VHH binders against DegV domain-containing protein DR_1903. Designs and how they scored, part 4

Target 1, 288 residues: DegV domain-containing protein DR_1903, of Deinococcus radiodurans (q9rt62)
Amino acid sequence: MIAVTTESTADILPLQLGYSGIHLLPVPLGHQGQVYSERELPPDQLVNLIRTTGEPARTLAIDDEVVARTFEAALQGSKSGRLVHVASGSRFTPHFEVAARVAGQFGVRVQVIDGGTVSYALGVQALHAAHLADQGADFGQIARALAELRERTLLTFAVESLDFLRVNGRIGNVAAFIGNWLGLRPLLAVEAGEVVSKARVRGQAAAVRTLLSATHQFQHQTGETLRLYCGHTIGGEGAAEQLQGQLQAVYRDLPAPLHPLGSGLTANVGPGVVAVLAFPRRFGLGHA

## First folded at step 4 (VHH)

Design B21 (from L2 with A33W; framework vhh_lunsekimig_d3)
Fold by ESMFold2-Fast, scan of step 4:
Structure B21 (fold): chain B 288 residues (1-288), chain A 119 residues (1-119)
Amino acid sequence: as target 1 above (288 residues)
Amino acid sequence: EVQLVESGGGVVQPGGSLRLSCAASGFTFSSYWLYWYRQAAGIERELIASITSGGSTNYVDSVKGRFTISRDNSENTMYLQMNSLRAEDTGLYYCATGPYYSWGTHDYWGQGTLVTVSS
């Protein structure tokens, strides 16, 4: 079986890590010259730190030595002596470049895939890779399946401010600042490995309605039964619960679980975020 | 009553400099993030610079390296130092603020100060 690694910012739940056997590259957090792991600075403490200091946090590059150690550990658990690493999008973070460079030291044993996305959208790619590996899939089969999953994934979210993405250098094509006295929230999506602006809306109810509308359009375009997730950062819980309720009312018999987003994503998007993640249910995550 | 009052606008030649001030009253200034916006005729107001309560700054690319935002908590005043001014910098400049827990939401706005860059 091919072992699978990804990043701590993929927001995979602890239970899923246990089930899948996925190993995580720890993405460090920086705040006012101090370096933390996501474990040392969980989302509630991170948000409190940002609020009390008035300073945003940043995600930092992973040291080559840490990447090498993680790959070595994962390979020790691999019956095939092979490893696939699913990296966050190369246009979003330096993590793909670092992983690809270190993977060169392992020859054909380690293959790195550009996941073209972040957060649990990256996490579901890693979980699907682990599911396929458990079924005996080779590198080529996994790479092709993940490419198809990327093309059929909706990740859209409402932020309170673009400042967090800007500070972390992740604003991409949403380079124009957005701000106004009417309390409009930017609605963003991840498309083709980039953050794109979709709308600006007033208030929580409008943000939730826009996410619901995007999900309906996506379902119509794909024509497939979806897996749905309602993501949130600290302060976004109420909006995520409203989204969940509205999705469950429309897509009866389909769960739309709440999914808390980790500290790395919180550093990049800020508190108060609500998101929808959707993709065809045929992409299995290794659950029974 | 919360108030933001801008000053320092005027007419300047290309390549010149101006310093804008935003005097604040009616709230705990040191706890708030502060913003400078610019509005040109027929165009939506755009954020050009921000400063957090802890002093971290951010700029839109078109002004980066030319403009410097700063704050003086003892005077309850925010500044925008504008150097190497260009004709495209012409517009109404507004200061704005909101509580540090309200990211991107601005509760308070100044009236604006006009900057004209021309010969």
Scores: ipSAE 0.000, ipTM 0.192, lowest interface PAE 16.2, mean pLDDT 84

Design B22 (from L2 with A33Y T52K; framework vhh_lunsekimig_d3)
Fold by ESMFold2-Fast, scan of step 4:
Structure B22 (fold): chain B 288 residues (1-288), chain A 119 residues (1-119)
Amino acid sequence: as target 1 above (288 residues)
Amino acid sequence: EVQLVESGGGVVQPGGSLRLSCAASGFTFSSYYLYWYRQAAGIERELIASIKSGGSTNYVDSVKGRFTISRDNSENTMYLQMNSLRAEDTGLYYCATGPYYSWGTHDYWGQGTLVTVSS
């Protein structure tokens, strides 16, 4: 079977790493000249560090040597001698380009897929790839399945401020003119490999209602039973719990688990974020 | 096949010293990151020390100045020198390794060695 790797910023849970066999490519975090791994600086400590020092944290470039060693380690566990790496979207980070370049030294043994997304949306692509690999799928089958999953994935979220995206150079075409005057929250989505602005809402209740509405529209549009996740960064727990309750009231018998979002994403979007991730249930994650 | 075998655990008095060893086989030891973890009752397994190729080290604050991690690439062995031991240092000590830095999730783990600090 084909081994699977993805980035440490994909927010895959430790239990899921255990049963999937996925190897993580570490994306380093930087703060005031010190370098940290995702696990060395968990989200609560990251937020405290930013607040205490007044200085932002950033996700850093990945070294070619680290990529090569990650691929070598994953290939050692691959009975087929083949590896697929699912990278964060090339419009968000340079990680796809670095991984693709390093993969060149492995010939046809390593294929790199542009995941077109970030965070747990990237994580579910990697988990689905691992599930398919376990079923004997080849590179082409995995690539086609991930392209389909990507086209049928909803990722939308409310941020407290666009400042974190701006500071990290990842604001793209999203308007940066939402001020602090009224506590207005931008509502953003990942579409076609980029961040897009969907709305501006006042307060937690309005943000949660908008995420619920987006989920309802997506459910109607796909016509399929969904897997639902309520994502949050530090400070967004209450909003995520409210979203979970609202989703469970509308979509009875569908689990909508809370999903903590990691430090890599927190550095880029800030604390207080609530998100919904939804995709058709048929895209199995291999846990049962 | 990759194998990590810890040794050197035992019972020691507060203020005493102990040296743990982790003998490695089945991989290119000299290029890998090496870690020591500790697990005590009621506490999650925690990273206490790490060392990378080239000798750069990192320690959790509670052991800085007391513990020293080192590696001997010629012997494929890593060590944890523990000085000024305290009752709270009691626990199962695990060595772990991987081709890149990580905390809490690693490709290879030892089975653990017990260290008891008691008077």
Scores: ipSAE 0.000, ipTM 0.113, lowest interface PAE 19.8, mean pLDDT 83

Design B36 (from D5d with S31D; framework vhh_8k46_1)
Fold by ESMFold2-Fast, scan of step 4:
Structure B36 (fold): chain B 288 residues (1-288), chain A 122 residues (1-122)
Amino acid sequence: as target 1 above (288 residues)
Amino acid sequence: AVQLQASGGGFVQPGGSLRLSCAASGFTFSDYAMGWFRQAPGKEREFVSAISGSGGSTYYADSVKGRFTISRDNSKNTVYLQMNSLRAEDTATYYCATDYEYVWGSYPFDYWGQGTQVTVSS
């Protein structure tokens, strides 16, 4: 089987569904000249640090040495002597480029895939890659399946402010223009490897209704039974619970578990975020 | 209906000044951010400057910081761009925009004015 790696910012642990063989490439966090691992700065402490200092945190580039050590460790567990690394979208982060460069020193043993997304959606791709690898799939089969999964994945979320994405360089000058203001929440989605604006609504109830509407439209278009996840950052718990309740009322036979977002994603989107992740159930995740 | 009308462009020599205006109607002006974008021949549109609904926050592209100043008069539903120390590289059609309607599936700045041409040449 081909071994699989992805980034710690994929928040894969709550999504594992019984699969634990994926090696994570740690993405470092920066705040006021200090460097932290995600374990050293969990989401509640990160948000407290941002609030007390008034300064945002950032995800930082991964050192080539760390990438190489992660690949070597994963290859030790590979029965085929081969590894697929699923990187966050190349338009979002420098991590794909760094991983691809380091993979060059391993020849054909390491293949790097541009995941074209972030967070839980990246995690789902890594888990599906591991599932296919366990079934004996080759690099080409895995790459094609992940491309299909990307096209059939909904990742939509409401933020309190675009400033966090702006300072991390994720949505450019348009985000700097918009800013934030009282009672209004931008609704964003990940499409074609970039963050796009979908709506701007007043208040939590409207944000939840918009996420629910997006899920309904997506389900109708796919015509398939979905897996659903309700993501949140610190301060978004109430909105996520409201979203979960409304999803469970409509999709009674489908669980819609709450999923706390990690520090890497929190640094990029800020506190108070609520998100929905949806994709067809047929995309298997590990040995679930 | 939302309408945006940009004006005040013209021909100016390097080092000169111009003041652009954007008159807005059809929405509660003070509740929404206003911005300026520009497009030079053969290039994509780029961000220039923005101001929050209250006027309490302003944003500038690095290329114009210290030279351009954005302001607004909510009683007149108008946003302004004061352009000083103009350079040949500032030659472009300037557009005003609002974030009044983020529409599902569309760009967040749906109401661009017709634009006003600024030409900086000797």
Scores: ipSAE 0.000, ipTM 0.159, lowest interface PAE 14.2, mean pLDDT 80

Design B9 (from Q4 with S101D D104V; framework vhh_7pa5_2)
Fold by ESMFold2-Fast, scan of step 4:
Structure B9 (fold): chain B 288 residues (1-288), chain A 122 residues (1-122)
Amino acid sequence: as target 1 above (288 residues)
Amino acid sequence: QVQLVESGGGMVQPGGSLRLSCAASGFTFSSYWMSWVRRAPGKGPEWVSTINSGGSSTSYADSVKGRFTISRDNAKNTLYLQMNSLKPEDTALYYCARAPDYYVSSGYLDYWGQGTQVTVSS
């Protein structure tokens, strides 16, 4: 009934976009004065461009006109004439504020939710919203379900460097670790709408072990069967495969699929990232 | 246990039509989004079409828009794909699939049937 939109940086895969009907609000990419979409600059080409030029890429602000055009397109495909937009967390991106401001032009037709997270954790919220909308849920029911999912989501990841978050202005609460993490890989998490530092470890094996440990603790705390995803940016494939193997050895018969992360996220966290995303199996598309 | 059984495939000339059916059992069919996926000879799976749980919303791959129509009958636990204006490039094994809640590669899907063969040739 209710149309669903989210950001192109939510890392929803093309097949998932196809079956969910979600419309994406494009977050533009910038590099040396040139502007790209994620389609124009896929992750492997983005990383090659950064390595070749020695200059960082970044995600850019979204124009009000692009937001309005995206909302209008989604509403045209909606039989209810209503739209929910799930935005990345307001505490570390400006996208919620822009979307909320533009939504005011649409009155009661468009509701904007602060997703409090990024990447595929945001994507899962949008996919769950689409499933609930399909089942006839209203705005309030969707908002409450996404708040519950947000509270019961683990998103933890290892980066090679904090430089990518710094140049994009997303270093947040981990800025205090500058100077004490040289030679170590930062382990970060998204908690309460913020990027927080969880550990500093030496080497890939230690990073994977820490992600595995975080997953075990989370599973024990929830007491529920989890859905698991092993995320990676370009260069992080080997670490993600190692994580997948170790997760499947412990949680036998549960898939822990590899999930490639897009150019928008790669610009913000860099190459070589490995991540775990976990939440109770009753969420996602709602077919537990 | 979950079962998806496809039927309705066959051989047809270019420009012809076929209607595929998928009989579902072992789960609450009316609660799931359903998809059609195809595998062309020597290629991985390609998403074709999806329909929501209630049948009110549908989506299609660009290659089949305007030619294929997906529908469902929740009372009969059956999914359909009406294929019109068939082309040689539509030749594939067609699978009924429960909408995936994750994607590990272009070929990873939730529960699939055995498939029904569609061959379009002169």
Scores: ipSAE 0.000, ipTM 0.271, lowest interface PAE 13.5, mean pLDDT 83

Design C1 (from D5 with V103E; framework vhh_8k46_1)
Fold by ESMFold2-Fast, scan of step 4:
Structure C1 (fold): chain B 288 residues (1-288), chain A 122 residues (1-122)
Amino acid sequence: as target 1 above (288 residues)
Amino acid sequence: AVQLQASGGGFVQPGGSLRLSCAASGFTFDDYAMGWFRQAPGKEREFVSAISWSGDSTYYADSVKGRFTISRDNSKNTVYLQMNSLRAEDTATYYCATDYEYEWGSYPFDYWGQGTQVTVSS
């Protein structure tokens, strides 16, 4: 079978890493001139550093040598001698470009897919790729399935501030929203490999209602039973619980698990974030 | 809060058997996958086995296939690991895990719950 790799910022849980066999490419973190792994600076400690110092943290570029070592390690576990790497969206990070460049050293053995997204939306693409690989799928089948999954994925989230995206250079097409409209929370989505602005709402309850409405619209548009996740960064727990309760009230037979978001994502969007991730349930993650 | 309580470890000789149990509480157990990891001294944690929310799918590390069996009892919120034909290389602390969020603000890699020590020696 084909081995699968993705980034440490894909927010895949330890059990999911275990049963999928996915290898992670570590994305380094920077804060006040010091470099950390995500394990060395977990989300609660990262948020404490940001709050106590008043200075933001950043995700940093990955060294070519680290990418090459990660690919080599994953290939050692590949019975087919083949590897698929699912990278965060090329318009969000430099990681796709680095991975694609390094993959050239491996010829046809390594294929890199532009995941067009970030965080657990990227993680579910990697998990689905691993599920298909375990069933004997080839590169082309995996690439086509992931393209379909990307087109049928909702990732929408509310941030407390755009400053974190701005500092990390990920503000892009939502730059027009720079300048806090005091008391309003930006509501953002990932669409076609970009962060887009959807709304600005007042307070947590309005943010949660908007995420719920986006989920209902998406379910109606797809016409399929969804798999749902309520993502959050430190400080967003209450909003995520409220979202979970409202989703489960509407979609009674569907779990809507709370999903903690890691340090890499937290550095880019900040504390207090609540998100919904939704996609058709038929895209298997290895545990039905 | 989510709680995972692993038990059933102990000393056993090569070729022996042990059954580990993991009692889970604080979440909708029936909706989430459960599994086992182990960590030997001086080594990183490694995957051992996992079972889907329904119990219909099971996964095993190559090193334990054919010797270990994972199962779950959703009426008791418990997952089990039956370990047969134990080898010295199986000596480790065993941790149970879920793909559900463990605790508010907890780092995901730290939520494996309470471990249970298995020692296989003559």
Scores: ipSAE 0.006, ipTM 0.506, lowest interface PAE 9.2, mean pLDDT 85

